# VH-VL binders against o27280: the designs that were tried, part 58

Target 1, 266 residues: o27280
Amino acid sequence: MDSMNVPEVLEIKRIVEESESVKTFIFSWDFRREVRPGQFVMVWDFRDEKPMSVSLIDPVRSEIGISIRRVGEFTDRVHGLSEGDLLGIRGPYGRGFELMGRDILLVGGGIGMAPLAALADEATARGMRVDALVAARTADELLFLDRLEAAGVNISTCTDDGSCGFKGFAHERLLTLEENHDMAAVCGPEPMMFQVMRILDERDVPAQLSLERYMKCAVGICGQCCLDDTGFRVCAEGPVFWSQELSRVREFGRYRRDPAGRRVPW

## First folded at step 20 (VH-VL)

Design ue1
Fold by OpenDDE, fold request of step 24:
Structure ue1 (fold): chain C 266 residues (1-266), chain A 119 residues (1-119), chain B 112 residues (1-112)
Amino acid sequence: as target 1 above (266 residues)
Amino acid sequence: EVQLLESGGGLVQPGGSLRLSCAASGFTFSSYYMSWVRQAPGKGLEWVSMISKSGGYTRYADSVKGRFTISRDNSKNTLYLQMNSLRAEDTAVYYCARLDDYYYYMDVWGQGTMVTVSS
Amino acid sequence: QSVLTQPPSVSGAPGQRVTISCTGSSSNIGDDYDVHWYQQLPGTAPKLLIYGNSNRPSGVPDRFSGSKSGTSASLAITGLQAEDEADYYCQSFDRSLRGSWVFGGGTKLTVL
């Protein structure tokens, strides 16, 4: 058995409150096990297990961060934990982001900014110019702004209610931006990603998008996260996909499979 | 030693097909973008195609778009170029090259494999 | 016909300085994309000579130097030696061509 598939019981080193609904849990990490932005881990609270994106990668401090949005019973329990408490972590899994060129655009919505924040750190460390379009419903739900700013990222904000930055959706804000980039990375609500991808394709900007699907095994065996038409397993061939790959995925932006395997619209 | 070794070249008739392979060794193949570059006899260098690390993103020169397909198998450390509907003007030495993802130069080249399209 | 323009040939005597020009446009060299240079000895594969306008890979002598200004780049070779006789190609990237890697037409350097 591969040791990476056995949950390691780790102590929560510290907790960062990102917003009212989002917390980042920081753990000590042995970087002999490589982890890349865009990859995910399975988080086990000894009752249930859920996939979570890595939002912080700090080899200097030997730490990783996992940002979790409070959305259900599992996350409610996790949000009730304190520093010093234990969680099971196995992974990392999946395909992470690839960096290309010297000028990158990040487009994130809500908790989708989690993996992009990690990517921003890597990109800026490489000396890349990083522009980030950060979207949320309201100003208080905008994530990682201080962190991104500290890293030297050029930030543009977008809120549904106009409480901060551009009033509207991310794809609408993107249409007002004329500058093209060498590459784009996108993560957030799938309808947002779908619209953003269309714009980027029209502009001939290579784009990578991180998909969210129901995952069970995380190792490409159970098939719960399979995408229609292509048979791509989000946990194995993803969760990060190139726009060229997603162009072959009919369900993208249209529907997903629920835990029972039923089609449910976005 | 970092090395790229092309194979699969040969003589083919117009309209025919050929599949080139490039075996990589001495480096982590899956960590690099790859490209094909060709050189017609007595002519200059022409970029043909590129592929991302994962293989999920590809680009082609207009001269080969729709006819050539670049792919890779990272488990075998091998790059491929499927060439269909070959034309006389496709006659060239085809080089496999490792592509830098930041500056966009090619720092490792194979010795090339000759493709001749002729009746 | 090449996107980047080079002189077809240059020549020099041993010990002399020669320069090879590479002229692009606002969509490649002028669009903040770097210029790279390759040396191709007769009957061999190209070798990276200069990257990022002026950087030398390991093993390349310091008598080779590159520069970039505006929409043009230049390769300079000082202390010309017999073994420098080769074809030289400049290379950049062009966003307007759906993002294509572009080469110059090549320059044949003859050492007299």
Scores: ipSAE 0.939, ipTM 0.963, lowest interface PAE 0.4, mean pLDDT 96
Fold by OpenDDE, fold request of step 24:
Structure ue1 (fold): chain C 266 residues (1-266), chain A 119 residues (1-119), chain B 112 residues (1-112)
Amino acid sequence: as target 1 above (266 residues)
Amino acid sequence: EVQLLESGGGLVQPGGSLRLSCAASGFTFSSYYMSWVRQAPGKGLEWVSMISKSGGYTRYADSVKGRFTISRDNSKNTLYLQMNSLRAEDTAVYYCARLDDYYYYMDVWGQGTMVTVSS
Amino acid sequence: QSVLTQPPSVSGAPGQRVTISCTGSSSNIGDDYDVHWYQQLPGTAPKLLIYGNSNRPSGVPDRFSGSKSGTSASLAITGLQAEDEADYYCQSFDRSLRGSWVFGGGTKLTVL
């Protein structure tokens, strides 16, 4: 545990450009330290630290990948890095996804596909049938399509502008799909996840959803990622929650707290 | 070496409560789904409840829904079944079982603990 | 009352072949959920006998075999032995019951 909380300085082994705004940074990893899809790491650029989901887990190559979307100053700096540069990585933290059954549905939006891509790899390796609904604003923002296809995942795409696949939102596309699965894993914008969860609940499909909240310590101490009423800490009890758990979280899909602890709408 | 050991069974009056425990050993408890299965005297097997690895997901048979609560403490390698509002028809040997998360079979069973609900 | 239907009893002489059927529906076995079999010796806990329709766990003799077709499954025991006298249960999963693990009513096997 002590070593887990100290960032390890790791060299960027490879960088994969996933889209205009998303890059995957690949690092050598000692798999004596277990990592599961859905868990996150704290990425430290020696100035600031941010939580990032693990998007690639490759025990054969002894590598992990972290997909990062360019959204602010920290990610701007990270996106400016090259292969051979250094980053601090500590973790992994949080609760990852559990696999259940033989047929799984993945529903992802934008960068939310990052942890789901890792889950897809695990599921397919296990011999599961994997269907993935990949959503984005536009076609050029759809992530990991080639990777998922190569893994044998059945992909359905959805774009807000209709530039690829179904024109509309993920939950709307989901309504057009009649097949039920043993389990679903969902990650993306919280309003999307909220709508998707409602549909899955109506269909009695057990679902796991990965939440995003402002995190500071990542070890369940500071409480900044605490969810109202339940006291769930996203960094400790999450970020992956079962729909049964989230049904008790009143703020889910409705609001979040900013770094100052203020309620902000989605 | 892999073992499940149930405890907590006994005699209880209708409407009463009882809490069963199942101690796991010989395997990584937190890596497995768990279930309770019961068997009334001279009757067949009936699935009662299941719980996910983390404990965040549970299912119940309709016959016990709203009355029974399954839980687990992974730090103690222990599975629990809180039984409330017990009825005569709940009389059974209760088995703790390790549940496969892919095929949905139960490969490890305890010896069971007897629960008798009688006035 | 069991979701899966088994014959209440079967019997055979030592050395014979016996078969135990397990009949489900489109919401369980017919929904491509696997069938598993358990052996319960008198006064003991159930033991996994067959998993995934036809797979034998370690320690289970090859005299035991399982098969699945359509909405039904079958357990076959060849070279019947006295120690095979037990109750046998099939088990599957039913989606229509909000996802429930379901058992057959059990079959008592008597070795004559």
Scores: ipSAE 0.940, ipTM 0.964, lowest interface PAE 0.4, mean pLDDT 96
Fold by ESMFold2, fold request of step 24:
Structure ue1 (fold): chain C 266 residues (1-266), chain A 119 residues (1-119), chain B 112 residues (1-112)
Amino acid sequence: as target 1 above (266 residues)
Amino acid sequence: EVQLLESGGGLVQPGGSLRLSCAASGFTFSSYYMSWVRQAPGKGLEWVSMISKSGGYTRYADSVKGRFTISRDNSKNTLYLQMNSLRAEDTAVYYCARLDDYYYYMDVWGQGTMVTVSS
Amino acid sequence: QSVLTQPPSVSGAPGQRVTISCTGSSSNIGDDYDVHWYQQLPGTAPKLLIYGNSNRPSGVPDRFSGSKSGTSASLAITGLQAEDEADYYCQSFDRSLRGSWVFGGGTKLTVL
C-alpha cells in the first residue's frame, strides 16, 4: 500500500527447530525500534507478507526471534529457508501485553505460546513469579518448555491426547490450578481463549488475550482487521486486548469473518 | 521534571456532573497505570479508580461504581474522571496519581482539584 | 472505608523516635501485599516516603524506615524534627474488595 512502511531486509541469523511444524527465525535487531511482547511484525518473503508474533526479544544480544508454524504456502516457503537467507520485516505493530503485580499466569495453546514466551522473559526479569499452562494436541507440539524452565517459570502442561501432563483442554486444567494470580495473559485458539477468559473473569483475575484476525495494512487504515460491535482494529487497538474490552464484542469466541466479511463458524 | 496537574473542579448541585482532567508531563504517560484518589475535607485518603496503560482495564471503588468513569487520551497525555450523579459525600479534593504496576504504590501526585457538592 | 487501622495521632519530642502502626488483615497485608507510606504536609499533596515495606525513594532521609510483619506494618521516624509534623498514611492492596487499593485512616504526627 502507498501509505505503508517499507520492509527492512534482514538476514536470518539462526533457525531453531522448536517442533516438527514450528521454527524460530532469529534476526539482528536495532532496538531503537522498540519491541514489546505481544506486538507483531509483517514478514515479507518477496512474494507475500504475513503478520507474525515476536517470540524472542533480546536487547542484550540485539536479537529478535519470530516463531512460525507451517500451515500453508507462505509458511512452507519460509520454512524452506536457511541461515543467511533474507526476509523483509516491517514493524513492530500493535499493542503489546501490559504487566501488573507480582504473580502472572500464562495460558498458551500451540503456537500461541510464542508471544507468551517473550512475555515470560520480561516478567521473570522484573522478578515476577510466572506460572505457565502450556497446551497442545500432543506432547510433541508443546512449545518452549526448556526455555521457560531455564527462565524459572513454573510449568503445567496439558495435551488433548494425554501424552504429556493433564489429559484434556487448557481450560479444564485451569480449573484444577491455584487461583492466586495478579493477572493473566492468554494466547491460542480462540475457542480456548474464550473458555479460559470465562474462568479468569469468575476469579476476578485481570486478563489480556491476544487475537488473530485477517490483516492487510497492519496500521489500521484498511479496516480488514476490525471486530464486530466496537470497530476495534486488531492491528491498531490490539492484537492484545483486556478481557474487559472483549466483553463488549459479541463476535469473540463465537464466529469469525472471511475476507469478504461473511460470518463463518469457528 | 515529572508533573501531574488536575483541573475541572468546582461547585455543583447534587445529581450534577463534572469532568476532571489531569495533564501529565515530564514522563512517558502511556507507559504508566494511573489512578484517582480523593480526600474529603478533614478526612483521610480514599482510592477512587485506576486505569491501565492502554485504557482497556479499569477498576472503581464501590462508592463510585456506576457513577464515575475513568479514561485517558495517551495522544494528549491526559487522564480524565467523568463524575455523574454527584452526591454530597463526593465532596473532596481529587488527586491524580501515577500508579506503579509492580508494587502498587503511587509515586507522583498532582496538587489536587476541589469538588464541592452542595445544595 | 479505612480497612487499614492506624492510630489517629502520635507525638514526640525533637530528636526522639516515634513509630506509627498500620494493621490490616489476611486479605491485604497478611496476603503478602506490600505496604507503602505517604507523608502529607498541611495543605499539600501526599508524598511517597516508603514503598515495598522498607524501601526509600531517592531524596527521603534514612531516618524514615518501614517494616512489615504478619498482618501489620510500622513506620519509624528517628531523630524527630519539627518539619516532620504531618499526616502519615499507610497503603496496600486488598483482594477481598474485588481488588482495591486501600489506605489507612491516617495518623497526625505532632512534634512537641
Scores: ipSAE 0.787, ipTM 0.889, lowest interface PAE 0.9, mean pLDDT 89

Design ue1
Fold by ESMFold2, look of step 20:
Parts: structure tokens; C-alpha cells; sequence
Structure ue1 (fold): chain C 266 residues (1-266), chain A 119 residues (1-119), chain B 112 residues (1-112)
């Protein structure tokens, strides 16, 4: 009796170099396994397995794309792969973003733009007006700008060093933008998301935020992705939460947990 | 056939509580925003509350805020409205409605369930 | 009274055209929010009649049409029939009321 699905081994069809540190890996995908923006997959390199957000969902071409930042040993190995090489994929898992209305604001920091790029495609395809605030440390780290522009997204940028757009943090730029969106979707460093959420809540803009936590099983049985105070499992009840749900979570924006469950600062 | 069926209405005294249920069938319930709308006898329609697909986002009319709670159980295809601290002004037929997330119309309505708040 | 203003009643003879107005404000219809129309026959639940200002759901006769201009909308019924006697409600979204779904007060249509 199998108690867990094994990863499906898939060939890397294409690799897109999004920046010096981020690549998008594209695979053929059978959309009988439906995928929604904000859901994640577990990527297996035959040694280790990590959760990664889906950044491209293309049922017409039967393709998905997974964007991966080089930040450590696992991602270094994956970045060393070529087209035709193999990766294991489990999923999709988790709750995706829900769209509402006709005017959406996306706020993305760094690799957090990956799931938002997939959401932008869905939003523009259904005729929504899409504004995106794209944040990074430097201009060279701003992700998906050409793709968003080609989709008709209205882009505002900010960089910590001022090399492109507004000099400063995403929440500071947000204060200078129009206030009347039907909804917002936010993904990036958790301190950024906390500050952005506060502004959006004060403006009465419905907001959804995508959280990152340590994951092992991805199906809700191991408990490694649980949030304090609520018992929410990021892999099962999230990773996308409404701001109303996150108001009950003590650890959001304040600390994270390592694989052993120890509290560590952001 | 796409259907919504409300239940749980009845007679209750002021200050009392009721829980309304709405059973959904014939469509993928978890793919839709949902709403409650009420109509006092001889009066017009009044929006009461909405809930997102996951149940994680809710909104209420000012007249019921703090007293009513909308919820859903997607595994049971059921929408709920918990009504506390009921007042005579809450007397109405309560309709469950399927809410469009782009246009904001309500395309499927239940038959309604009557709530009477009276001494 | 209601956020959206409708005449309390309209009437017409069989075969005639009638219109029902719906007047809002800059925070709803005037802020590019669509107007939807519902028909409520006596003793029944409302039924979606027009959505997105002018679209008819399947099963709604083309005698029913809707339009929107500025802060106002209109429902037109041509070829009036006895079965059209009902209450009609317009509905939109208003961002100034903390994002509320808003209905007009309703219009009773009488077929003479």
C-alpha cells in the first residue's frame, strides 16, 4: 500500500535565465493535474526535495514553469542542470490565489514575483487591470519585467539601492500608489509582506499573501509547516492566506523556524 | 441541475441565535464565492454577507457586523450563516446566492428560509 | 434611502416598451462598476435577468435589454407580456461603503 505518491520524473524542456541568480525550468505537464497560481510543487534532484512555486501555467502548450533562485547547495545543483536533464516533481500542493474584481495589485519581492507572474497571466487573460509593484535589492534582480510588460501589466519598480525606480522598500513605494484596488496579492520576504499587509488592511483592500515555511511531506501529515496559534499547515491550508487569516498568526513577520523547530529571527 | 437549498429558519426571540445552512449541488462549490441576501416582508433586497472560495475572506453589511458569521465547509458543499444577538429588524427571508467574482452579480439563488424575530 | 435609486413603479400595456431606471453615484455605477438586474415574481426568489450592464443569461428572452451611462443604468422590456409583471431590482458594488454589494429599492412593474 503506497502511503505517498512518488515524484514523477520529468525532462527539463527549456531553461529561461531570468537573472544571474534565477532560472525558470519548463516542463511538459498533463493538465488533468490542474495547477493554480500560488500552488507549489516539490522538486526532487535525486538527493533532496524542496518546495518551489509555479511561475508559468500554460494549458494551451501543456507546460509549467518553476522558478528557482540559487541560494544554497540544492539550488546550486539544480542551476547546474541543462535542457534534457531530469528532475522529480510532486504536486501541485496547497491553496492558490483567488481572484476577485477587475483591478488587482501585485506586490512582489525578489523570487516572490514568481507565483505572482503566473497570477498576472490569469488576471490579464480574464480582462483584469493589473498593477504590479516589483521590488528587489538592485535593478538586475527585478524579475519578470519584460513578461509582465508584454502581458499589459502596469509596472512600478523599487530597489533598495535606487538603481531602478523608487529608491527604498516596497511598502514605502506602496504609500505613493493609488489606493483603490479590488484586491491585492503579495509574495516576498516575510518582513516586507507584513508591512505591505498593514497598509493594505488600513486601505480596506482585500489581500492574499503567500508564506514560505519549511516543508517535508507537503501533504499535511508531518507538521513541519505549522503556524503558531492557529495550527494552520502552510502546505495544506496555505501557502496562500487571506490577510484576515494571518491576523491570528503570532509568528508572521516576527520569526521563522528551522527544520528542528527552533525559533530563529528573520 | 445547479441548486442552492437553505434551511434552519424559524421563530426566535430577540437576543436569540439561529444557524442557517445552504446545501449546494450541481456545480463545483469550492470554485465559487458565496453570499447571503435577505428580504424583510414587503421590502426590497439587502445584501448581508459574502465569503471567498476558501472561506478565508469575509465581508458583512454594517447592519449585521459583529453579530453574524458567514462560513463554509467545502467538503460538505455547504454554506452557513450563524446569527447571534438577533433583533426584530433581522426578520426576513434569507437567500443563499452564488457570487460571481468578476462582475459581482449573483446568478444562482436558493428558495430562501424565513427567520422571524419576535417576542 | 437605497444607495441605488429606482422608481417605485412603472406600468405598460401588453406589447409596449417600458424602461426602469437605476441611478447611482460616483462610488458605484460611476466608478465603472457594472449594473445587474434581477426579476422577482410574486412569492419566488430573485432571478438574474441582466448582468454586466447588458448581457443576458441563457434562457432570458431578448425582449429584456440593459444599458449603462455615467452614473445611471436602464432596463428595457419590449413586447410587454403579462408574465413580465414582477418586481425588478438593480444591483452594483459600492467601494465607499467598505466594499458593499448594493441593491436598488425595487420597481414594481404592472402590466395593464
Amino acid sequence: as target 1 above (266 residues)
Amino acid sequence: EVQLLESGGGLVQPGGSLRLSCAASGFTFSSYYMSWVRQAPGKGLEWVSMISKSGGYTRYADSVKGRFTISRDNSKNTLYLQMNSLRAEDTAVYYCARLDDYYYYMDVWGQGTMVTVSS
Amino acid sequence: QSVLTQPPSVSGAPGQRVTISCTGSSSNIGDDYDVHWYQQLPGTAPKLLIYGNSNRPSGVPDRFSGSKSGTSASLAITGLQAEDEADYYCQSFDRSLRGSWVFGGGTKLTVL
Scores: ipSAE 0.805, ipTM 0.900, lowest interface PAE 1.0, mean pLDDT 90
Fold by ESMFold2, fold request of step 24:
Structure ue1 (fold): chain C 266 residues (1-266), chain A 119 residues (1-119), chain B 112 residues (1-112)
Amino acid sequence: as target 1 above (266 residues)
Amino acid sequence: EVQLLESGGGLVQPGGSLRLSCAASGFTFSSYYMSWVRQAPGKGLEWVSMISKSGGYTRYADSVKGRFTISRDNSKNTLYLQMNSLRAEDTAVYYCARLDDYYYYMDVWGQGTMVTVSS
Amino acid sequence: QSVLTQPPSVSGAPGQRVTISCTGSSSNIGDDYDVHWYQQLPGTAPKLLIYGNSNRPSGVPDRFSGSKSGTSASLAITGLQAEDEADYYCQSFDRSLRGSWVFGGGTKLTVL
């Protein structure tokens, strides 16, 4: 039982530079530990531990990929690693996406495309039609376009500065897209997800959204990842929630919480 | 052996409530969408409700919306239907069914439990 | 009034072929949603007979077949046998009812 929640030390098999600020780290993985799109792992660099989304699930090659955006001290250190270097990984944790129907819309902002890229692979493999709206601030920050194209995904892009595709925000582009999907999956900045969720709810499209909250235990014991009004623990009942679950949450899209639990504006 | 077994049916008065249960065995319950379907005596099949794998997404037929609540407890391999404000038109055999999330068919059915609403 | 329309009854002699129609609309069968068929023997629960328009689950005899064209579907039974006497339901998904699972009214098959 002492090995429960202990990181397994794994060698970085391959590193893919997805953008200037995003790298995908690929590891060998024993798929007797099942991994589902939308789940996360805790990555340990022997000093600190952070949750990271799984972006590649490849049982044929026995590999997983974890995409990490350089955003602070921990991710700076991890981005400095090379193939052959070691990281601790525990997991996977959390609730993944559930597929339904034949026609799925993915809406991803920035690194939020990581779990959606894994979902796109699963959806296309089972014969679904996949539309993806890929959003970023600039063209150079659009993620996974070649991979999505190779999988047969129909891609729409938007950039804040208009350097690629639609000029504007993801929810603005969404208003110009076809409305006839069986479901949607959304991941990105929480204000974007809130606006996208409102449009999808008005269109009566079942939607799942992946939330980010501060995490410590990752197994639902410590309470650090709880949401207002519901007591949902993002690491246990999420990180993926249906829009029906989130409609009762005042916090979503309006404010966030720091590690001490204080309300902080977005 | 894959099985679904409904229980909790019976005689209730109009305006009453009843809670149906469906025990699942022989398969990984948490990996499947689930549904309730009913059949009034001498009538055809009518879809009642569905629930996603996690329980976080539900849909209801218009005839029961606001009165019935579908739920599940994956740790107990059990599906539920809470029926409130019952009417005579709700009299039926209620079937628990396993719902395919790609094709939208129902491949495993329970034997049903009878609900009778009368004064 | 069912969203999907089936004849109330059909009949045939042993060894003959019968067909059962299922007519929908542009919001269900015509919106590329599949048609599934169920057999319900007297006093029993429904059993999946055909799924995805034309696929047979394991254990269903090949004398049962399904097809779909436009907004309609058909179940064909060849080599009719006495044990085929049952009610038959088609089922699909309808977008216009805010995403509802819909059944036909049912067809009683009588083996003469």
Scores: ipSAE 0.806, ipTM 0.901, lowest interface PAE 0.9, mean pLDDT 89
Fold by OpenDDE, look of step 23:
Structure ue1 (fold): chain C 266 residues (1-266), chain A 119 residues (1-119), chain B 112 residues (1-112)
Amino acid sequence: as target 1 above (266 residues)
Amino acid sequence: EVQLLESGGGLVQPGGSLRLSCAASGFTFSSYYMSWVRQAPGKGLEWVSMISKSGGYTRYADSVKGRFTISRDNSKNTLYLQMNSLRAEDTAVYYCARLDDYYYYMDVWGQGTMVTVSS
Amino acid sequence: QSVLTQPPSVSGAPGQRVTISCTGSSSNIGDDYDVHWYQQLPGTAPKLLIYGNSNRPSGVPDRFSGSKSGTSASLAITGLQAEDEADYYCQSFDRSLRGSWVFGGGTKLTVL
């Protein structure tokens, strides 16, 4: 096995409270190991292991950040950790986002903004104009707004309850925006991504979307994250896919498979 | 040295098919968008197709859409152009070119391979 | 029929200054897409001459310069030399054509 498949035990350097349910854990990183926005790492708390998106890539400080939403037992344990505590990190894995053109649209929902925040940093550093549509259920769940603003991103917000920005869903807000971009990057709830992709396709805006599936090995061996019909492995061929690729994926936006391999609707 | 080398050109009848290859060397192939550009004899340059780094995104000129397929094998540092339903107007020197993903220029060109569609 | 319009030919004597125009529209050059220029010597593949409106790749003499204004761009060649005899193409991007790379019709430069 490649050394990259062995978890490296890293000390939590800092913890950023992004919201009530989201924390960003920052680690020192040797950038001889390349990492791209959209890639993920496997986080090991010495009991269980879960894939997590990289949300911060800082070569200047030699740091990476992993944003984790509290959603279950594993993440509850991780959220209980403090600075100085240890986690196992292996990776990065998967295909990250590609940047194309000079104007990019980011559409993110909830924790889906994690990889997009990293992409925003790269895009702005490259000199691109970045527009971001940040969606959440409520205002207090909107993520990375200050960070994005500091990076020079033009932010548009939408919330389900209208507590901040546009009242409604991301795709509804997108319909009200007339500007086209060179490309779009999308990450969030799959139903959201599905609707957003449809709009972008109609507008001939090339889009990349980051999928979430149950991933066990992260190296394309176990097949737990395989997408129906295509055989795409989210951990290997993804998690970032072009809309053209996803157009061939029947299950996209419709259903997913649980750890037992059962189809579960969105 | 950064280099692109096309192959696969030749004489084909109308309605026929041909597959072009472009071997890349001297740079990290998987880090670049690629394009095909053609030039009919005595005519100007015409963009044909582009492909993303991963190969997951492609785009075609209207003149070839539905007939040509661009693909790539990053493990082989090779770009491909499958040309089906060839027409006389497809006769041209076909160039593979490295495409800049930000400014959208082409900074590396192959020597080209000639495709002749004739009865 | 090219999306970008160039004069079919230009000529100049050695040492003179010549300019090649490239006229686009609001959907390409006017849409803030950069213009690039290529030189194609007889019997050879095109070579990038100018990128990003006015930047010269390594190895390109400073006799070559590019500019962009509005929906048009221009390539200027000063101190014209015999070896400059070639075809020159401008290139940009057009979003209205479902995102297409577009070339000018080309300009044949003759050195008298």
Scores: ipSAE 0.937, ipTM 0.963, lowest interface PAE 0.4, mean pLDDT 96

